# VH-VL binders against q9vpl3, part 4

Target 1, 224 residues: q9vpl3; the task's number for its first letter is 25
Amino acid sequence: RGKINIQRPKAPHYERARVVAVTQPKYPELPKAKSCFKTRAERTQQQQENPYNEIIAREVRNWLDHSRLVAFFHLSSITADDIFRVRVQLHKQNLHLKSYGSKIIEQAVKNTRYEAIVPLFHSNHCIVFSPDPEKTAALLRIVRRVPQMVLLGGIVEETMLSRNQLVAYAQMPGLHAVQAQLVQTLSQAPGHLIQQLQAHQNSFVQVLDVHAKNQMNEETPKST
Key: E = the ipSAE of ESMFold2; O = the ipSAE of OpenDDE; V2 = 0.75 times the mean of E and O plus 0.25 times the DockQ between their complexes.

## First folded at step 10 (VH-VL; framework fv_anetumab)

Design t10 (at its last look DockQ between E and O 0.30; V2 from the best seeds 0.64)
Fold by ESMFold2, look of step 10:
Structure t10 (fold): chain C 224 residues (1-224), chain A 119 residues (1-119), chain B 111 residues (1-111)
Amino acid sequence: as target 1 above (224 residues)
Amino acid sequence: QVELVQSGAEVKKPGESLKISCKGSGYTFTNYWIGWVRQAPGKGLEWMGEIYPGDSDTEYSPSFQGQVTISADKSISTAYLQWSSLKASDTAMYYCARGELWGYYFDYWGQGTLVTVSS
Amino acid sequence: DIALTQPASVSGSPGQSITISCTGTSSDVGGYDYVSWYQQHPGKAPKLMIYEVSERPSGVSNRFSGSKSGNTASLTISGLQAEDEADYYCSSYTSDSTLYVFGGGTKLTVL
C-alpha cells in the first residue's frame, strides 16, 4: 500500500493511475489540433506526463530484454517492513523486485510476444527480474515465507511459463543443460504455441480475472 | 517413483535423545521442501516445521521452536527430526512429507515413524 | 494463533454427495487460495486429495472437488463409496503467524 509503482514517492497510487490514464494520447495527429486549443498549462502538463511515462516504459522493456528470468506475482496486503526485507533477500541473489503501473507494462510490451502478460497487472502486483535463470529456485525458496506474494507465472529464456511450469523448471536438477532442454522443448513449434496462447487468451484472462475478483471480494468484505 | 521412506518405530524413555530419518528417492531431493507432521494417538495432524535440503533453510512452527531440530544430509537424500530430551508427551506418529518449491501443500508422505516414550 | 475448524464427523449413504467444511480467517482461508485437503485411512499416511482450494492431483477421482466461499472452504465427495470412509483434514498456510496449520479433522462414515 505504501509502495510507489513508478518509484515516485506518492501515497495515493490510484489517484496517480487515474491521472496517467486520462492524459494518455489516443492518436498522435490529434495532439496538433489539441495544441491549437489548449492552454499553456494543459500543454505543459501533457508533455511532462507523456515523456515521463515513456521513460519508465523503456526501463521496463530494458529489464525484460536483459533478464533471462522474470517472475510475476499478485501482491496481497503486506507491511512496508516485510516487503523491504524480501527485497533485500532477493537482491543478494541478483533478483530484482520491481512494481510498475499496468498502463506502463502495457506500453512496454506492446507489439511484443509478451502482450499476453498485461492482464496479470490489472490487480496489485510485483515483478522479479534477474539475468540468472539458475536463480529461479532461490527466488521461490525466498518467497515461500511470503504468502502475500502469489506466484502467477514467469518468463525463462524468453519462453512464457505458467506457474506450474516455472515451479517444475526450478525443481529440475541444477544441470544447466537439462533446464535449457526443458525450456527449448516448451518452445517447440513456437508459432503453434503462440497461436494456442492467443486462442486461449480471453479464457486465460477470464480465469485470472475471476480469481482476482474472488480474492478481492473475500478480502474486502472481511477487511471492512 | 517418488518415495519417502522413514526409519523404524522407536521405544524410548523420558530424557533420552532420538533422531529419526526420512529418505527421499525418485526425485531431486535438494529441490523440494521436506516438512514434518506430528499426530498424537487418536488426534489430528500438527505441522512441526520444514527444511529445504538444498541450502538447509529451516522453519519451525512456534509450538515446536526449540523443542526439536530439523536437519538434512543432501549427500544421502535424507532429512532428520531430532530431540535432545524426549518427554512422554512426544509419543506420536511422525510423518515426513514433500512440498513443491512454491505451493503450500504436501504431495507425497512417508509411511510414518511411531515414537513411544514411556517408563 | 489461528485454527481451522472442521465438524467432528459427517456421514452419508453410498451414492450420495457429502460436503465437509473448513472454516478459518481472513489470514488464511479467506485471504489466500492455499487450502488443501488430505484423506487418511486408519493406520495409513495422509494422502493429498485437493490443493489450492479446488485443484486435483493426478490420480485423484473427479468425485472429489473443492471450493471456497468467504472464510470457509469445502470438500465435496460425490457418488460416495465405502472406500471414502476415512478422516479428512484441511490445511492452509497463514500470513499472520507464518505457519502451516491443519484443521482438527472430520471422520467420514459411509452408512
Scores: ipSAE 0.717, ipTM 0.860, lowest interface PAE 1.0, mean pLDDT 79
Fold by OpenDDE, look of step 10:
Structure t10 (fold): chain C 224 residues (1-224), chain A 119 residues (1-119), chain B 111 residues (1-111)
Amino acid sequence: as target 1 above (224 residues)
Amino acid sequence: QVELVQSGAEVKKPGESLKISCKGSGYTFTNYWIGWVRQAPGKGLEWMGEIYPGDSDTEYSPSFQGQVTISADKSISTAYLQWSSLKASDTAMYYCARGELWGYYFDYWGQGTLVTVSS
Amino acid sequence: DIALTQPASVSGSPGQSITISCTGTSSDVGGYDYVSWYQQHPGKAPKLMIYEVSERPSGVSNRFSGSKSGNTASLTISGLQAEDEADYYCSSYTSDSTLYVFGGGTKLTVL
């Protein structure tokens, strides 16, 4: 009785091999979660052939025109899942994460006030848009936890800011807070001035009254 | 001037609860991180966690997750570190530090709070 | 476990230049420029000396400089002074866990 070599089972009969080959569950290759962000190569290839580049460029322009906060990030190797997580977090703050090809960006910003951003798009990148500049801090806080997203700079209230400037902006008191402080300060100023003016006047009157009283007392002859 | 002022030294027994504080001044408290760093006697610095007082977003080191609670009251520009039940091993100097919003560094530090846990 | 490795001690004479190294894994130090250095005198709170590898905060002496090569960050102190005697800690942010990590610290002795 030949020792069944359990380590090298004899190849099954041809018919059995065929049945086994056919019955092997073809596990659908889980669609490799296509990174929501196309590689630079993929983006470049798509841009050459896509008649919709103009449409996308218009979209980008619309985002730029309607956003008071725009932040530019370099995107290093990141998984689709990680991007999705970040997107969800940003979305909760009404922050919109988008990615476009460099050529599309160039087309979108050509002959516009945004043309200066073109050099930022030399590699994989993403953009975050927001209608609210007060969300800058929230944006930076959220993205800070994503090391694959490197802040390059941004646009706040139509002003181009460097990375450091953007951070500084986010760390400053909000405009409303500053305005409130200013209003408070201004509202206190008149009251204080009035008080000071009144205080001086009152003091002066008091001094005059005392003087008058003293003069009256000196004029009253002691009727001995 | 930016300043972080921590609460005074604490002497506690094992099993007791403790809450120490860190008050920030001279800057917008809600726009910077506050980190807590532990330093056991004669040992190095250990990051415990941090909080963003603006929205109370909090992160913990895995080593301290569930062991401590970090919180903040932005109305009084104060961050807190608390224990529900102290251990002898919690004996250490605890520092709060201001973290830059984007950067990964602490630019201003509190003076530290010494916590001694002894039976 | 992510760890930043520092020499336990370094020494130098006044006026000399010394370097303290901080070595991490590629994920800790090599991939990102988030290295910071802190000086701590005995019984005092740490003080930020360098951030983002080579940036110096206002008020910090220009004798302190930072650099990075590969997975090793370095703090260089030129013109060593007695007041420089302290513990020095490097710190970085880890990409994998989104955590701050401190090195083990280096005791600098001025001879």
Scores: ipSAE 0.793, ipTM 0.889, lowest interface PAE 0.7, mean pLDDT 86
ESMFold2 (binder alone), look of step 10: mean pLDDT 93; pTM 0.947

## First folded at step 11 (VH-VL; framework fv_anetumab)

Design t11 (at its last look DockQ between E and O 0.54; V2 from the best seeds 0.00; counts 0 for: pae E 4.2 > 2)
Fold by OpenDDE, look of step 11:
Structure t11 (fold): chain C 224 residues (1-224), chain A 119 residues (1-119), chain B 111 residues (1-111)
Amino acid sequence: as target 1 above (224 residues)
Amino acid sequence: QVELVQSGAEVKKPGESLKISCKGSGYTFTNYWIGWVRQAPGKGLEWMGEIYPGDSDTEYSPSFQGQVTISADKSISTAYLQWSSLKASDTAMYYCARGELWDYYFDYWGQGTLVTVSS
Amino acid sequence: DIALTQPASVSGSPGQSITISCTGTSSDVGTYDYVSWYQQHPGKAPKLMIYEVSERPSGVSNRFSGSKSGNTASLTISGLQAEDEADYYCSSYTSDSTLYVFGGGTKLTVL
């Protein structure tokens, strides 16, 4: 009884082989989800042609135009729950956390003064908007507790700032405080200047007075 | 120049209350964090917590939560660390340090306050 | 307990280069660049030497440099001098617990 080689079964008889070949169930090729096979070019084109993307791009532009504070963050392995928590905290300070795709950002800022921000959006990013530049410190304090949010830079009063510059800005004394200091400094300056100017004159007068007194004492004839 | 000046050494008994101070100068006190760091004799540095004097936002290490109170008076640019009831284990050098607003480092340190708790 | 691990002691001769390591968990040192190094001489307050892994504050010698690979941050001191004899602490911020933590410290001896 020939050892049935289970690893290499003998080819079936020709007739059986024909029947098996004909009766093999033709499984319909699973419809290739057209979306999975779109070329990068097709995806890019579809995104550009999507009316929805245009609407979102306009929204982004509107946020940029009406915000006096804009901060850009890289997101590193942050959960949706964490983002939500941060969003709530920021919202309490009238800070608005938004996330947009890079293509939407590109479309939104194309041919605008904000075009320089495009390189910041090559990865997972979020943007925080505020109408109040004085909230910069509050923003930075809140996000400090979220190490997954890495500060990249921002826009304050239409000026693009690096990360370090943004932090420096937030750490500076307020405009009013600086003005107050300036006024105080200026108010003290005349007094010091006058004192310095008068110090030499007074010293000279004192020297002259001493000299005059000495001369008078020398001219007083010793009345023998 | 940025400077942090701490209050002098303290000798206390167990159960007593204590409040030590750290006065900042040479910078805008309200725009930086103030952290407190404990160093027991012959031991390493331990972060206790920090406060943002601008709005008194305060964070504590879990190990020190409820054990100490960190506060600040921005009008006199002074931060405080206080105990309601000292323990012998609280014997240590305590440092205050200025923390950068966004990043996680302390760039200027006080001279330290030695607290000795002995029965 | 989230801890940064440092060697207890390191030694070197004048003029040599030494490296102090600081190893954390993947959630601590490995993920973010929030590593700082402090120098502490006996009886003195700590001094910031390195922040953000490799940045030097103003006034710190260029002999001090920082780097990170994986979950290990390193402080390198080149051209070792007698004045470098001190305790060195690494620090970092933990993502999971939102805690600022110090390493156990390394005693550097200049032989």
Scores: ipSAE 0.785, ipTM 0.886, lowest interface PAE 0.7, mean pLDDT 86
Fold by ESMFold2, look of step 11:
Structure t11 (fold): chain C 224 residues (1-224), chain A 119 residues (1-119), chain B 111 residues (1-111)
Amino acid sequence: as target 1 above (224 residues)
Amino acid sequence: QVELVQSGAEVKKPGESLKISCKGSGYTFTNYWIGWVRQAPGKGLEWMGEIYPGDSDTEYSPSFQGQVTISADKSISTAYLQWSSLKASDTAMYYCARGELWDYYFDYWGQGTLVTVSS
Amino acid sequence: DIALTQPASVSGSPGQSITISCTGTSSDVGTYDYVSWYQQHPGKAPKLMIYEVSERPSGVSNRFSGSKSGNTASLTISGLQAEDEADYYCSSYTSDSTLYVFGGGTKLTVL
């Protein structure tokens, strides 16, 4: 919450942000946010007093829609210079460090399968987005040097993963290793090609599915 | 089975150079850190530094910065610790150890390489 | 390089439980859950026993457990056996110097 300050700046930024959002004719339409947690009066009051919350929530939804990798961190006290250096290192790898208020995250994931992540944002936090799930290892390597960023878990290819599952995913053979095995297999009998592809793909999917189910079972009861 | 196999014991004189090795097997060598830990005779463990062989990202303890060089050859799954000029105080057991990509512990250790530096 | 304080020695009888302490600061033990414990028999390499304060790697007996309170982490060994006689080191990652640190080590003697 320290780096997102839309709520405090008022008149000039408020009005300009609203105008920009309205005047983008090619801007894609985002799903509207609905809140199952708030009464009609609360939603009306919040909208009137903080008119940019929905615009910022749409930004978060847009990041989620375009990111095949999302990682969540608890953020301890860190200097602005240190977090800036980390953001630059991540950006070079197409990894985008962001932070949003918990209410904005709640609004952004409302009526999605990701509502269970809201408790992760009760404390100070940050999120890393990327279109490239193969960058998970690079993300974890960079952040390992930043103990103030404590990994909580993530989302890969629309699947929620616990911290341990995300680390295990990062250490699996990449798609290029699977493709190299395919080329090597083509040098052999034709029947082995189909069998090897099906076995490796099924095993890989099963490992990811087990990790995703463990994440959901472990976190869903705690989210309540 | 994850295994780290280190080069054999060395007996050297002050001023000589030395390069010791640590070969990893049973895992994807480029996906884990390799750390180096010193243990002087009768003393505790000291972290010297680490390398991520996948991109050669290297970190040194301030106590060892400039005194040793950590490197790796990922084509043969081998990490190295080297001195350009040994001192008698470098007499110690040297361990390599594998670190997880994210967390801060060493799950597998080499058998150690005893380095003795004496006149 | 010793930034974590451990007792020099601890002893216990077979079947008893003992606890080894590891005291640091907020920058290594207090704030984060990066404490690990290693067992080292004479002439052997260290072996990981506990990571993340209380997690046990596969193949480590459940007689070994870890905990933390304030700036002090603890390794507890229940049902002491003769083979538990070894040196034990705690370690942590320090946020203020980005280093791994080890405690000075504790010699466990099984009487």
Scores: ipSAE 0.250, ipTM 0.611, lowest interface PAE 4.2, mean pLDDT 77
ESMFold2 (binder alone), look of step 11: mean pLDDT 92; pTM 0.944

## First folded at step 12 (VH-VL; framework fv_anetumab)

Design t12 (at its last look DockQ between E and O 0.47; V2 from the best seeds 0.69)
Fold by ESMFold2, look of step 12:
Structure t12 (fold): chain C 224 residues (1-224), chain A 119 residues (1-119), chain B 111 residues (1-111)
Amino acid sequence: as target 1 above (224 residues)
Amino acid sequence: QVELVQSGAEVKKPGESLKISCKGSGYTFTNYWIGWVRQAPGKGLEWMGEIYPGDSDTEYSPSFQGQVTISADKSISTAYLQWSSLKASDTAMYYCARGELWGYYFDYWGQGTLVTVSS
Amino acid sequence: DIALTQPASVSGSPGQSITISCTGTSSDVGTYDYVSWYQQHPGKAPKLMIYEVSERPSGVSNRFSGSKSGNTASLTISGLQAEDEADYYCSSYTSDSTLYVFGGGTKLTVL
């Protein structure tokens, strides 16, 4: 079955793997030492598992580095249909529901200030990441219908928050005030806009830092 | 100071419509749940439903689905409970109560609105 | 809706301790810590006394405490006083139906 093709007469250059197997001497192999050797397939699978663990740990680090909001939940028994619907609702709000093994989380946060989160992952869990800390209220509204997702706490703008602190953050009127000031600032010069946004961000972080430190001090009796 | 102030007592006849109100003050109204709880004379508490005024997300108890409407006007920090056609069995005290965004309890309650439906 | 089981009444003398039970299922009491307790005096609105099984709101006396064992939550009032005479309701949020349920209420009489 052939179609007529225009062929170019060239000097034949063939790159062919030479098969010398039929000419090789059949040499008796010496008995090998009694040892446990893994096959090439087993080694390749183990290497694939190890690189996948590091790739996933890098994914977690990337989420942590680029998420201004991280929320941690204990996850009890829930139907696949219900958790899928929650994931879709969250995604529409730029909220990303993820779950990772505790070993991967430990690897991702090793030698960082976030090492304290590792114990949260010894039981069944999930994490919600978002670049938008103003979406905290939307997150909590959506999980209202999901009592199986038990809020443990979170991270906002690189600051660790307890459960109560995260809920209080979400309920603060300052988010609406920042949005209102932004609208008013857009009628001003561009330099004033940058100054006001930076000032509000710094002031807000300072208030949360003081609040978080005060809550930690109240939970640590018998100081040295 | 967080406060929920409900509209005054109502005396109605069967078949009439009614809309009662609950005004929240001293907090960011749109960032908390508002629940409605019924208490028939001499009886216990019964959850009717709740609303998140920020986006009007509502949920009803199956016992009250289709019998009442829960709504809110966030511009005046007010939640509403509404009947299109009252029954004598709707005679009760009605409370509104506030819930935090995460947590399953009511921390502040309105004073109640007594609704009497009699022929 | 789904009701939690409480005794209809309990009584005690001033200075004594009493316990009010609230029995449900794993989906409303056993698995999660979503139980709360409310006090209601005659003609008044309910008042939150305990939330999340054992947490006490600001302004509530430490004579009120809460606990849970299995599918039964308990409200304990120590050092009974005359003003403790009221109706008490437990409440929870169920994972099965995603709604609040109240117990039938317990009338506390201080003798």
Scores: ipSAE 0.736, ipTM 0.874, lowest interface PAE 0.9, mean pLDDT 79
Fold by OpenDDE, look of step 12:
Structure t12 (fold): chain C 224 residues (1-224), chain A 119 residues (1-119), chain B 111 residues (1-111)
Amino acid sequence: as target 1 above (224 residues)
Amino acid sequence: QVELVQSGAEVKKPGESLKISCKGSGYTFTNYWIGWVRQAPGKGLEWMGEIYPGDSDTEYSPSFQGQVTISADKSISTAYLQWSSLKASDTAMYYCARGELWGYYFDYWGQGTLVTVSS
Amino acid sequence: DIALTQPASVSGSPGQSITISCTGTSSDVGTYDYVSWYQQHPGKAPKLMIYEVSERPSGVSNRFSGSKSGNTASLTISGLQAEDEADYYCSSYTSDSTLYVFGGGTKLTVL
């Protein structure tokens, strides 16, 4: 009985090979993102007192503490593939898309300044983190193309913003741009001031001239 | 005040190239979308595409994909719509419009550019 | 082709309330609150009247209101005035093609 080489199994007989080829379970390609976006039901089942919840909660807290931009999204009937695609796009911009269970979020933010975000997590949600608040526009631009991701609000520079406020923030000129505008405005101010000062001086001189002329006319004796 | 000013009316022949412009002012040009909308004579509005001038991200309607090119020059706050070869069917009013960064609406519109293509 | 369906024309008398409907599909109007309405007078550019189903831009009269039920969005104009005579277009976003779509337009006549 020839030693069954476990490392190089002999190719099965042609008929067996055919059967094996046909019976190979076509495993549906697991949606690449199934592991990250469990249905609410799946998440609720896993949220039993799992010692891992504390670890994950700590992770969430770390993300919150180190992020200058945090955006909260509701997920409406989004596929794993769609999420994956968005994740990749966001990642290219150093934006990190994460999904956590509501209980984990609650645990993570309990007795913290972030406790106010808990009401946002009643359904399927995801969070995008960034260390750069200037990426807000990029975030919104990217996610805009994914209508299944509904913007709920966010945190920018430790300030909680509504959806509208976050959009407004992203649409504002950058700090540097504003500063440049301010400098430009200030640089123009002296010119305007000089003009105003000159205008006042000119008007004053005119008034004085008129006064002088009137005085001269009064001093000319009517030579009767 | 937010304004979009478009280039003047154009009269062209079939086969000619054309580039029309839309200049934005009164806002941060790079932080909003610019969309182009066609309106044929006596017809409705048709979205052609849009561009985000901040990074030149561009999207086209399938009907206009490959038919036109949308571009922007953020240095002069100007968006462009161009044809390599005009057709008689391109005769229309063309509007540029500002799109909110997140929203799916156009809040400010240019005055329109009439393009007439006739032999 | 994703199309928003509007009535071709609507008419009303001054002071009346009229409603213009915009009917889409479950992939656009029915699923998302991204419906906008535009007013266009003859020879003029469109003007945004309503966005996100029911929001009014600053400067738009409170006589204009928007709503949505199922796959149908509605623009209501109360206290109809002569100046309201115009073409009205609904618009929505569709996820199928990442596309803006306009309705066919409705001509409003004030009698």
Scores: ipSAE 0.790, ipTM 0.890, lowest interface PAE 0.7, mean pLDDT 86
ESMFold2 (binder alone), look of step 12: mean pLDDT 93; pTM 0.948

